# Miniprotein binders against p40896, part 32

Target 1, 331 residues: p40896
Amino acid sequence: MLMPKSVALLRIRYTLEAALARGFTTVRDCGGAEGFLKAEIRQGSLNGPRLITCGHAISQTGGHGDLRSGALPASAFDSCSCHFGQVGVVADGVPECYKAAREEFRRGADFIKIMGGGGVASPTDKISNKQFCDDEIKALVDVANSYHTYVTAHAYTAEAIQNCIKLGVKGIEHGNLLDERTAELMAELGCYLTPTLVTYKVMGSDQFSAFLGPENSRKNTEVLYKGIDAMKIAQKKKVKICFGSDLLGPLYGYQTQEFRIRGKVQTTQEILLSATVTPAEMNGLGDKLGQIKPGFIADLLMMKSNPLDDITILDEPESNILFVMKEGRIY
Key: E = the ipSAE of ESMFold2; O = the ipSAE of OpenDDE; V2 = 0.75 times the mean of E and O plus 0.25 times the DockQ between their complexes.

## First folded at step 20 (miniprotein)

Design AA6 (at its last fold request DockQ between E and O 0.65; V2 from the best seeds 0.00; counts 0 for: pTM O .770 < .8, other shape alone 3.191 > 2.5, SAP 77.415 > 70)
Fold by OpenDDE base, look of step 20:
Structure AA6 (fold): chain B 331 residues (1-331), chain A 108 residues (1-108)
Amino acid sequence: as target 1 above (331 residues)
Amino acid sequence: SKWLDGIIGDVMVYVELPEPTTDLEEIKEKLRKLAEELAKKLKEKGLEAKEVAVVVIEDGRIKIVKSVTLEKPTNDAEEIYKEAKELLEKLYDGRPVKYIFVAVSDLE
């Protein structure tokens, strides 16, 4: 769904404050958040989670990040970049990939996000599509490495995942159709999986039945049921797992439901680790965030009850969180 | 070690000081009050503490995290205070303290 930039900006304060209030003291954005937001949060002009950003997700023409209507030629969109919904940019070939990644870093990206396979929300690609050629992925990885950071990829299928991680991609977003061999390889290579089960659940719900068109709804259903299995496989093979939600627009308020969903597959401790220690480590902050330890940043939740007894309390933060502390300040 | 892993006890109390203090006696006094409050909460919930943890935060950073296993489970304020106080006296290095957290747990 395309939202005017102006509308997005009007809502950003509320979105950030709401995320913080739900207990998220750090959030990684995998496409769309501009670097200036980080500065505003650090300066205190905006209250919100600490942001780790990639800028725009980098996609091939016709890829998951290319939200242009397939009914019109590319030239129809040359006058405005608003057609990308601010999530992605298009880069084809090694030189364009170099440029795109470098531009994101120039604008303050902490890492690079790529579309390594087809998606649910994009109508012009199939989930089974492998996106980018090997040389393009390698180019993006090489740039990220030069900045001493990582590339993460949107990828569902085993093929897409393997293709990415063999080329040095260190993160996989979603991964709903991974198999045991893929999970083993991910574990071996030290790759991080970020499942986002809640987005499929919410988009597939009766309440939001009109959110996806028929084709996207079909794709959504396909990956929804496989996501739980993928989590089990990943866990079995000891893949490093991060917490994620990937909710768009008005759905963002459901981000805490990921705790509830994961409670069916993971222990409470595993879930909490996926939302603290593991993502901190992935982002080079393992010595500063994610633990209550001397020398760490004082990001804390004060809760009415112990989430170890019932993880679902984190899905009701308004009732269960007394306060959120971020860097020693209570919000 | 569970404290270091980010899991803090079943019942917690805290105080935010208006201004950071370096006065150990003041901190102890606050700690005593926290212990009393904690004991009250424990009694209300029908819980006994097996472990007491002290977390001190300074200037946006965690300064001290330490726990002690109690010889006997207790919901007595004085016993809780005693253990917490001993930890504090041992660990406090004279830096300004803004927040004091006291937590107890029956987690093994």
Scores: ipSAE 0.432, ipTM 0.732, lowest interface PAE 0.8, mean pLDDT 88
Fold by ESMFold2, fold request of step 25:
Structure AA6 (fold): chain B 331 residues (1-331), chain A 108 residues (1-108)
Amino acid sequence: as target 1 above (331 residues)
Amino acid sequence: SKWLDGIIGDVMVYVELPEPTTDLEEIKEKLRKLAEELAKKLKEKGLEAKEVAVVVIEDGRIKIVKSVTLEKPTNDAEEIYKEAKELLEKLYDGRPVKYIFVAVSDLE
């Protein structure tokens, strides 16, 4: 969707403030948040969580991050003044991949997000599609390595996941159709999995199922069914698991429901680690965030009761959080 | 366990200082008031605690996090204050203090 820059900025401010109030003191954004937002939050001009950003997700022509109509010309997305409100950029071939990744780092990205397989909410791709060629993925990984950071990839199928991680991709977003061999490989290579079960539950509900077209509704049903099984496999094989929700726009309010859903699969300790220690380690912040230790950043929640006893209190933040502290300031 | 470093206390009180301070006697007076509040909460619930912890925050960072296990449980303000004060005195290095937390756990 296209909207005025001023309206887009007002909506992102509300979204950031609400996420902080729900207890998320750090958020990793996999598309849309630009580096200037980090500076504004750091300076106090915007209230919000600490941001770890990739800028735009990088896709091939016709891939998941290519949200153009099949009838629109490629130039419809070339204007730099129209990049607000756009979630992805298109890069085909090795030279364009180098340029796209370097441009996101120039604009303040902390990591690179790519579309390694098809998605549910894209008009032009299938969940089973292999997106980038091997040389393109390697190019993106090479750029990220030169900046001492990582590539994470949207991927659902065992084949897409294995292809990405064998080429040096460090993280997998979603992963709903992974199998035991893939989980073993992820654990062996030290890769991170970020499941996002709440988005499929919400998008499949009566309230929101019409948001998807008929083909995307079918894709959503397929991945919803398998996502819980995939998380069980990943947990059993000791894959490093991070917390994520993959919620679009006004659906961000559902993000805490992921805690409740994961309570059916993981222990309370595993869930809490997935939202604190593990993502801090993934992002090179394990000596600064995720624990209450001397020298660590004072990101704290004061709760009415202990989430180790009942993880669902984190799905009820308005009733259970007494304050949110970020960098020593109570919000 | 490694997760215990992420959760502190079953009952907790805190104070935010209007200005960061390096005045140890001011910090101790705040500890005394926090210990009194904490003891009141324990007595209202008919509980005693066997662990006392102190957390100190300044400049956006956690400066002190330490606990001690007592020989006998207590809900007495002076005993809680004594233990919190000893923890602070051993660990305080003269840096400014903005927040002081006192927590108790291992409740009976």
Scores: ipSAE 0.587, ipTM 0.839, lowest interface PAE 1.1, mean pLDDT 80
ESMFold2, look of step 20: ipSAE 0.470; ipTM 0.781
ESMFold2 (binder alone), look of step 20: mean pLDDT 78; pTM 0.791
ESMFold2, look of step 21: ipSAE 0.012; ipTM 0.418
ESMFold2 (binder alone), look of step 21: mean pLDDT 79; pTM 0.797
OpenDDE base, look of step 21: ipSAE 0.406; ipTM 0.722
ESMFold2, fold request of step 25: ipSAE 0.000, 0.572; ipTM 0.115, 0.832
ESMFold2 (binder alone), fold request of step 25: mean pLDDT 79, 78, 78; pTM 0.793, 0.786, 0.790
OpenDDE base, fold request of step 25: ipSAE 0.231, 0.175, 0.246; ipTM 0.625, 0.599, 0.650

## First folded at step 21 (miniprotein)

Design BB1 (at its last fold request DockQ between E and O 0.65; V2 from the best seeds 0.00; counts 0 for: other shape alone 2.636 > 2.5)
Fold by ESMFold2, fold request of step 25:
Structure BB1 (fold): chain B 331 residues (1-331), chain A 108 residues (1-108)
Amino acid sequence: as target 1 above (331 residues)
Amino acid sequence: SKWLDGIIGDVMVYVELPEPTTDLEEIKEKLRKLAEELAKKLKEKGLEAKEVAVVVIEDGRIKIVGSVTLEKPTNDAEEIYKEAKELLEKLYDGRPVKYIFVAVSDLE
């Protein structure tokens, strides 16, 4: 169940500050973060992660413009899914897609997020539904290319993923029903996958499963069952993998559990790269974020112990982070 | 590990200067104090290190990153200071310094 909009807006400061304190120095938001939040963080009037934003996720009619979805790769040790404010917008047909994408860039978006397949929380979409027509996807990609950035797409099924990446979509959010052939294609095309396993584990737990309706509960169970397997496939096929959690506001505290879940599938080095180097590359920031190198932005975590020895210390940030530095400032 | 640019050191210490400085003698004195603290931490853990690294930060950016692998492990403050100082002297380019980090790794 969604929180009232006014309560979520009043809590934006807390959510951002908490994410930074958990070690997320950069967050890519796949719907809901407004451009003014980036300005406030840059100016220091709001403590929080550096934001990479799409503004609103773009859907066609029937795709539900308020869908919350996203993966937030770390550029310097951190990534999370977060949504603030209005999540999505509807565009039907090529001219509306052009306008919607351009409007997001006008408002300060760094990339375009689209619904490439059905959503788990959407009351009208099925996981298997194709969302946009090919010409609409191509239009969105053309706009993003003209701004020298990318489109990323919410997609669960192999068919939805293939449709998107063949039309030039660079990233896939979730991808829980990925098969081996599709993973091979993603790797061949240089596409990025951002799994968000923790959200399905949390929403499928006894504590939260009642928030889903019967159809959404069935969809969530299917994607949870397949999510770890899809990660294994993606890793085996050398798909570029980014870190993400896709958690709703007050659930952000669970976001660090994604580190622990991925420990069952990836090595500690692979997990750390997925939260630093790979998402920095995806977002055109590979020459200034994600590594400790001369000329890079001073985004650093000082830890009590080395996460290469035990990745689970990142799931216990209050016990293991000694300080968080973002842009050379200790928080 | 082959991931050289994402994690620096298994044990580390740092200092924030009150104002950015280009005074190399002040920087070296801070480096000596950091080496002493780092050696103390290693001895408390019963460890020695074969790698020493220095990181310098100013103006929101990482300015210097350097490391050296020693011929034999050490937890001696003077040896750590000597290696950190030599790294700094080699890499320092006259720019202001605000934060100095000294780290060690490859622990035994």
Scores: ipSAE 0.571, ipTM 0.837, lowest interface PAE 1.5, mean pLDDT 80
Fold by OpenDDE base, look of step 21:
Structure BB1 (fold): chain B 331 residues (1-331), chain A 108 residues (1-108)
Amino acid sequence: as target 1 above (331 residues)
Amino acid sequence: SKWLDGIIGDVMVYVELPEPTTDLEEIKEKLRKLAEELAKKLKEKGLEAKEVAVVVIEDGRIKIVGSVTLEKPTNDAEEIYKEAKELLEKLYDGRPVKYIFVAVSDLE
């Protein structure tokens, strides 16, 4: 069912307000959120977390960001301005990659997101696919570098991850099928890993069994149980890890369950760092965000209990958060 | 101190001033009240503070963060106030204050 832009914007408002209420004072969007939302939040016309955005994820034809049906020709999917934008845009070849990345920056992107491998929620790609040619990834990285920012890639397999990071990609989203060698290389190159375990858990649950079609459900199952192992490997090799959820549509409300899931493999301190200091550093904000220090932005949670004692209290914000302070204002 | 790394306090209290102030005496009076509230909470929980921290916020930013390790664990309001006051006097630079937080920890 196609959603009008007006309806989408109303839902976005609710989603942002809800995220802030759950204790997220800053959120990075890796596909879909447009730059104008940041201005509205800064101006106070919209209440929500501070946004760091990439605009559209950039994908090859038939890649993870290409959600078009393979049964229809490309011409069947003409651009319609009446619909809310998709997560991704398609770019093939170096010139199109240049153009796509520059367009996202023109529209206010803080970084670039690319689809470096196959995905779960896409109809025409395999998880094992390596996406983009080397020259295309390099082109995207070069553009991002000219803006003094980074590229992050959706990638599951060791092959896809290595291919991206060797070409200058500084972030890996998911990484569920990484191996020890890949983790070592990530650590060496200073690459950031953002696991998103909750999305697989929720999509694989009985409650949301119809969320994915049969093929996507199979792919989901393939990566679901590997994610925990991947995190253990990444931690062992001292990879920098960020907090992430990657929840779509009605699933967004489950974002805090990532704390509960991670509690199985990370210490409370590691989890908190992944949700404060590390992502601030990744986004060039390490000197002003993510810590309680003089000169830093006053983003604070006042809580009824100490998350160091039990990290799962962060999964119950309604009962455990007394207030959220963002930039010195209590919400 | 690990308090300065972004994790402060086992027990916290705060006050929001109606208007930002540079009056140190006003700030101290608020601090006294916070210490009293904090002491009450400590007693209710059966805890004693080993360390006291003060955080001051204005204009959307953290202005002051400091902590002091207590010579002896305490849940006494006057002792907490004394330490917090001394810390504030040491660190306050005369800039306007909107929020005052006081935190204590029993962590070693």
Scores: ipSAE 0.495, ipTM 0.802, lowest interface PAE 0.8, mean pLDDT 89
ESMFold2, look of step 21: ipSAE 0.000; ipTM 0.132
ESMFold2 (binder alone), look of step 21: mean pLDDT 81; pTM 0.805
ESMFold2, fold request of step 25: ipSAE 0.556, 0.076; ipTM 0.824, 0.592
ESMFold2 (binder alone), fold request of step 25: mean pLDDT 81, 82, 82; pTM 0.813, 0.822, 0.813
OpenDDE base, fold request of step 25: ipSAE 0.408, 0.263, 0.358; ipTM 0.769, 0.705, 0.746

Design BB2 (at its last look DockQ between E and O 0.01; V2 from the best seeds 0.00; counts 0 for: pae E 7.7 > 1.5, other shape alone 2.872 > 2.5, placed apart)
Fold by ESMFold2, look of step 21:
Structure BB2 (fold): chain B 331 residues (1-331), chain A 108 residues (1-108)
Amino acid sequence: as target 1 above (331 residues)
Amino acid sequence: SKWLDGIIGDVMVYVELPEPTTDLEEIKEKLRKLAEELAKKLKEKGLEAKEVAVVLIEDGRIKIVGSVTLEKPTNDAEEIYKEAKELLEKLYDGRPVKYIFVAVSDLE
């Protein structure tokens, strides 16, 4: 069951205000935040980060973004799902894909989010098909290009990633199972990767691992370590890497733990760039955001100590942030 | 998300409270309603569960989590509530709670 739209809106407001307090002055939302929220934040009616949003994630019938089957209990841990009391946007076939993408832009979206592939099935499960056919992906890309923006895709496996980026998809969310050839192709095509490892780390914590059972704990650990390895490969192959956490539901407080996880494979400078310069460039904002320079928007954090010396202070924002400035205003 | 669905318990329900609470009796009342909802879902699917779990969350972080394995599978609301309540009483430490989850697994 989907919650009423009014209740969903109240919950996203709380989440956005908390994200700003943790130092996120701009957030790219890959599902659930419609364009009218951007206006309310800009006007000061809501306190929150600047939003870059896709509106609704677009899925085929029965895909990951199709919530009609009563997946609401699970959606608390699935930050890719829509949370506004509506079934995710479903589009089957080229004409419906054109219409769905145009509707999201009409409603204020800055980019298009699609479900480009499924997760890794256990060896005993059926191998899943692609979420969309090639002509459907091309249609979505064509619409995004006509609005001078991009499509980003939920995809885990090398095969799903390659299919998407060869058809013009610019960004990949997650990418835990990419391989070296996929990373080489992503770098060649100028694609962006947004890894999201903290979810698996939380699921594997001592506090939570007891609820997974042995087989599920093993699968979770495998996904985490493969995701860490994927990030190492992507970094080595010079893929453009953005910061992401995939935690906009009840577990959003762990968002900053992603900084700590990234420290296992990236330098502190690389991590900071992935959270500032690189995502600003991805979204066409590289001349306005992501750096402290004259003429740039005054989005600043004042910290007790230097994150270049210790990136983990960003995982303790309540203890280490002195103030958050967004557009020159202190919060 | 398909991967996460397979990692998190097979059936779960939750409630977000309007404000964080430390009122144990309010939390117990919410657990009862969640247990009733779980039992209804299990009966509609013709399933029973052998494991019950409770998760309490504040400020986007897990505060308390516990589970128990039952001797016999169940889809009865009172049995689920009794187990969830016992977990709560054993584990609750008085900190504010914003989200309450009850999950079941080991389904047959």
Scores: ipSAE 0.013, ipTM 0.495, lowest interface PAE 7.7, mean pLDDT 77
Fold by OpenDDE base, look of step 21:
Structure BB2 (fold): chain B 331 residues (1-331), chain A 108 residues (1-108)
Amino acid sequence: as target 1 above (331 residues)
Amino acid sequence: SKWLDGIIGDVMVYVELPEPTTDLEEIKEKLRKLAEELAKKLKEKGLEAKEVAVVLIEDGRIKIVGSVTLEKPTNDAEEIYKEAKELLEKLYDGRPVKYIFVAVSDLE
């Protein structure tokens, strides 16, 4: 069902306000959020977390960002400006990759997101697929480098991850099927891993059993149980880890459950680091954000209890957060 | 120490000033009140402070952060104030202050 832009914008407003209320003072969007939202938040016309955006995730034809039905020709999906919700754009070949990345930057992107491997929610790709040719990834990386920023890639398999990071990709989203060798290489290259365990947990739950079709549900099951192992491997090899959720639509409200899930694998300190210092560093804000230090942006949570004693309190923000301060303003 | 760059204290209190101030005496007065509040909370929880931290905020940014380890654990308002005041006097640079935070830790 096509959602009118007006309705989408109203939902976006709610989503952003809710995220801030849950204690997120900065959020990185890896596909869908347009740059104009950042201006509205800065101007105060919209209340929400500070946004770091990539615009549209860039994908090959038939890739994870291509959500078109394989039963219909490409011509059946002509561009329509009447609806919102495109996560990705399709680019094939070096010239199109250049154009796509430059367009995202023109529209205010802070970084580039690419689909470097198959996904769960896309209908026409396998998780085992490596996506983009080397020259395409390099093209995307080169453009990002010219803007002095990074490329992050959706990738599950060791092969897809290695292919991306060897070509200069600095972030890996998910990484559920990484191995020790891949983790070592990530650590060596200073790559960032952003696990998103909660999305698989929620989509795989009985409550949301209808969220994914049968095929996508199968793919979800394949990566769900591997995510914890991947986290352990990544930690063991000292990979830089960021906090992430990757929740779509009505599932967005479950973002804080990532704290609870990670509590099984990471120490409280590691989790908090992944949600403050590490992502700030990844986004070139390590000297301004994520710490309580002189000169830093005054983003603070006042809480009823100490998360160091129990990280799960961050999964209950309604009862545990007294207020959220963003840039010196209490909300 | 439980203290992290992103987390300060086991018990925290704060005040928002109606207008930003550069008056050190005003800041000290507020600090005294915060120390009293903090002492009350500590007593209610059966805790003693081993370390005290002060955070000052204005213009959307953190201005001052400092901490001091106490010679003796305490839940006494005057002792907390004394240490916090000395810390403030050492660190305050005369820039406007909108928020004052005081936190304590048991260093466990």
Scores: ipSAE 0.450, ipTM 0.793, lowest interface PAE 1.0, mean pLDDT 89
ESMFold2 (binder alone), look of step 21: mean pLDDT 81; pTM 0.818

Design BB3 (at its last fold request DockQ between E and O 0.61; V2 from the best seeds 0.00; counts 0 for: pae E 2.8 > 1.5)
Fold by ESMFold2, fold request of step 22:
Structure BB3 (fold): chain B 331 residues (1-331), chain A 101 residues (1-101)
Amino acid sequence: as target 1 above (331 residues)
Amino acid sequence: GSTVMVYVELPEPTTDLEEIKEKLRKLAEELAKKLKEKGLEAKEVAVVLIEDGRIKIVGSVTLEKPTNDAEEIYKEAKELLEKLYDGRPVKYIFVAVSDLE
């Protein structure tokens, strides 16, 4: 059942306030957050992180972001927020892709999110059956370039990733099945990877695995393990790695567990850079955010302990954050 | 290691270096009190100055020997201020000590 708009807005406000309290002073949303939310945060009507938004994720008919598809329930274990609510739109053909991307920019988007491949963990999603054509991807990239920004793509496999980045896509969300050659190409082209390992760990936990059913639970576990390996490859090949979690609304509270998972494969310095410097660079904010330097925006966490000594304190924000400052204001 | 931090928000932004030094002294005294109450000493002192949503100064120094003495903390914070202050208005003054033992 649909809930009243007032209840939906209260849940969004709670989610934003909670993310800020966990230390996320800036969040990039890859579907569902409309531009008016960032305006309300800027004006002070809502407390929350600075938002970098794409509006709706763009998909072809029958693609992973097509919420009308019969694959939606089976793909829920991907935990991609673009599957629920008003997070996606459908565009087929070059003219519709131009229009869809321009509409998101008109509505206040900072970048374009596309579905560059299907979910590998879903038995009903086949990459080849749900892939944009090359001219469609190029159209979306051309529009983003005309607005001096970028396209990022949901993609799991080496083939989907290579197709997207060769056509000018700058970011890859997930990337669990990339290989060494794909990582080399991403590094050569200056592309960004945003792994989202926590979503698979949470969905595979005892608390939530029942939502998947046996076959999807097995596939989710495979995707988690391959994603850890993919991050090792990406790190070795010096791919620019950003921090991401890709959690569904109420599950957003688990997002800090990504710090703990990353600790298995990255140094504490690499993890901190992935959550600060690298995403600021990706979004054209590297001269204003992501570092504590004179002239930079005063987005600061005061920690009880040094995360360079123990990265897991970032997964325990209630116990370890003394205050959160955003734009010089303590929250 | 742990960090102990104190700060003050000024009623109005100031460019008065002597006012900033006065606040640093009071913050150093507060830090020393907190360290002594915890039975700790620190080897690192840091200062952050903020105004208009922007960082104006950030700096730190590692001490030769640990301290919980207010005058030593103030001396190091003052030297950081004098080295780094650019004359622009300040609204928030932070002093932190770390590398505790």
Scores: ipSAE 0.350, ipTM 0.723, lowest interface PAE 2.8, mean pLDDT 82
Fold by OpenDDE base, fold request of step 22:
Structure BB3 (fold): chain B 331 residues (1-331), chain A 101 residues (1-101)
Amino acid sequence: as target 1 above (331 residues)
Amino acid sequence: GSTVMVYVELPEPTTDLEEIKEKLRKLAEELAKKLKEKGLEAKEVAVVLIEDGRIKIVGSVTLEKPTNDAEEIYKEAKELLEKLYDGRPVKYIFVAVSDLE
């Protein structure tokens, strides 16, 4: 959903404050958040979670990040930078991939996000599509490595996942159609999986399903129930798992439902690790964030009860969180 | 197992060990009250001190005997503090007790 920058900025404060109030002291954005937001949060101009950002997700022409209608030529779409919330940029070939990744880093990205496969909410691709050629992915990985960081990929299928991780991609977003062999390989290579089950649940609900066109609705249905199985497989094979929701705008309020959904396939401890230690490690913050230890950042939730006893407490933050502390400040 | 936690925010960060001890005493009293209300006894006492944005001290001790007595909790918390405190400013003091062995 593209909106004018002015409108987007009016919503940013509320969105960030609400996320923090729900208990998220750090959030990784995998497409769309601009680097300046991090500075504003650090300076105190905005109250919100600490942000880790990739800028724009990098996609091939016609890929998941290319939201242009297939019915119109490329010339019909203006390259106007006036819109806030563009998730993706298009890059074809090694030189364009170099440029795109370098541009994201120039603008303050902490890591690179790529579209390694087809998506649900895109008009021209299939979930089964593998996206980017090997040389393009390698180019993106090489740039990220030069900045001492990682590439994560949107990928659903075993084929897309394997292709990415064999080329040095260190994260997989979603992964709903992974198989046992893929999970084994992910574990072997130390690749991080970030499931986002709640987004499919919400989009498939009676309330929001009408917003999906017929093709997107079909794609959503395909991955909705496979994601839970993928989670089970990944857990079984000891893949490193991060917490994710992949919700946008007004849907952010549902982000805590991911705890409830995961409670069906993960232990409470596994879920909590996925929301603390594991993502801290993935982002090079394992020595500073995600644990209550001397020298660590003082990010704390004061709860009415222990979430280790019942993970669903975290799905009801308004009734269960007494306060949120981020970096030693209570909000 | 159950955990009970209490905390205090200091108006200004302090390096005064005696002030911190005084706050610990009050926290121990509060903990003891909560334990009694819940019918619990503490087997472990933990102290967390937070500096400007960082966790400064985390320490815990297993109690010789389970207790819900404020003076016993304070004694153990005080001993932990005296052992671990390094003289840096403290803004928050957390004390937690649990019945976990």
Scores: ipSAE 0.429, ipTM 0.796, lowest interface PAE 1.1, mean pLDDT 90
ESMFold2, look of step 21: ipSAE 0.179; ipTM 0.652
ESMFold2 (binder alone), look of step 21: mean pLDDT 86; pTM 0.863
OpenDDE base, look of step 21: ipSAE 0.420; ipTM 0.751
ESMFold2, fold request of step 22: ipSAE 0.290, 0.325; ipTM 0.682, 0.715
ESMFold2 (binder alone), fold request of step 22: mean pLDDT 86, 87, 86; pTM 0.859, 0.871, 0.870
OpenDDE base, fold request of step 22: ipSAE 0.400, 0.412; ipTM 0.775, 0.783

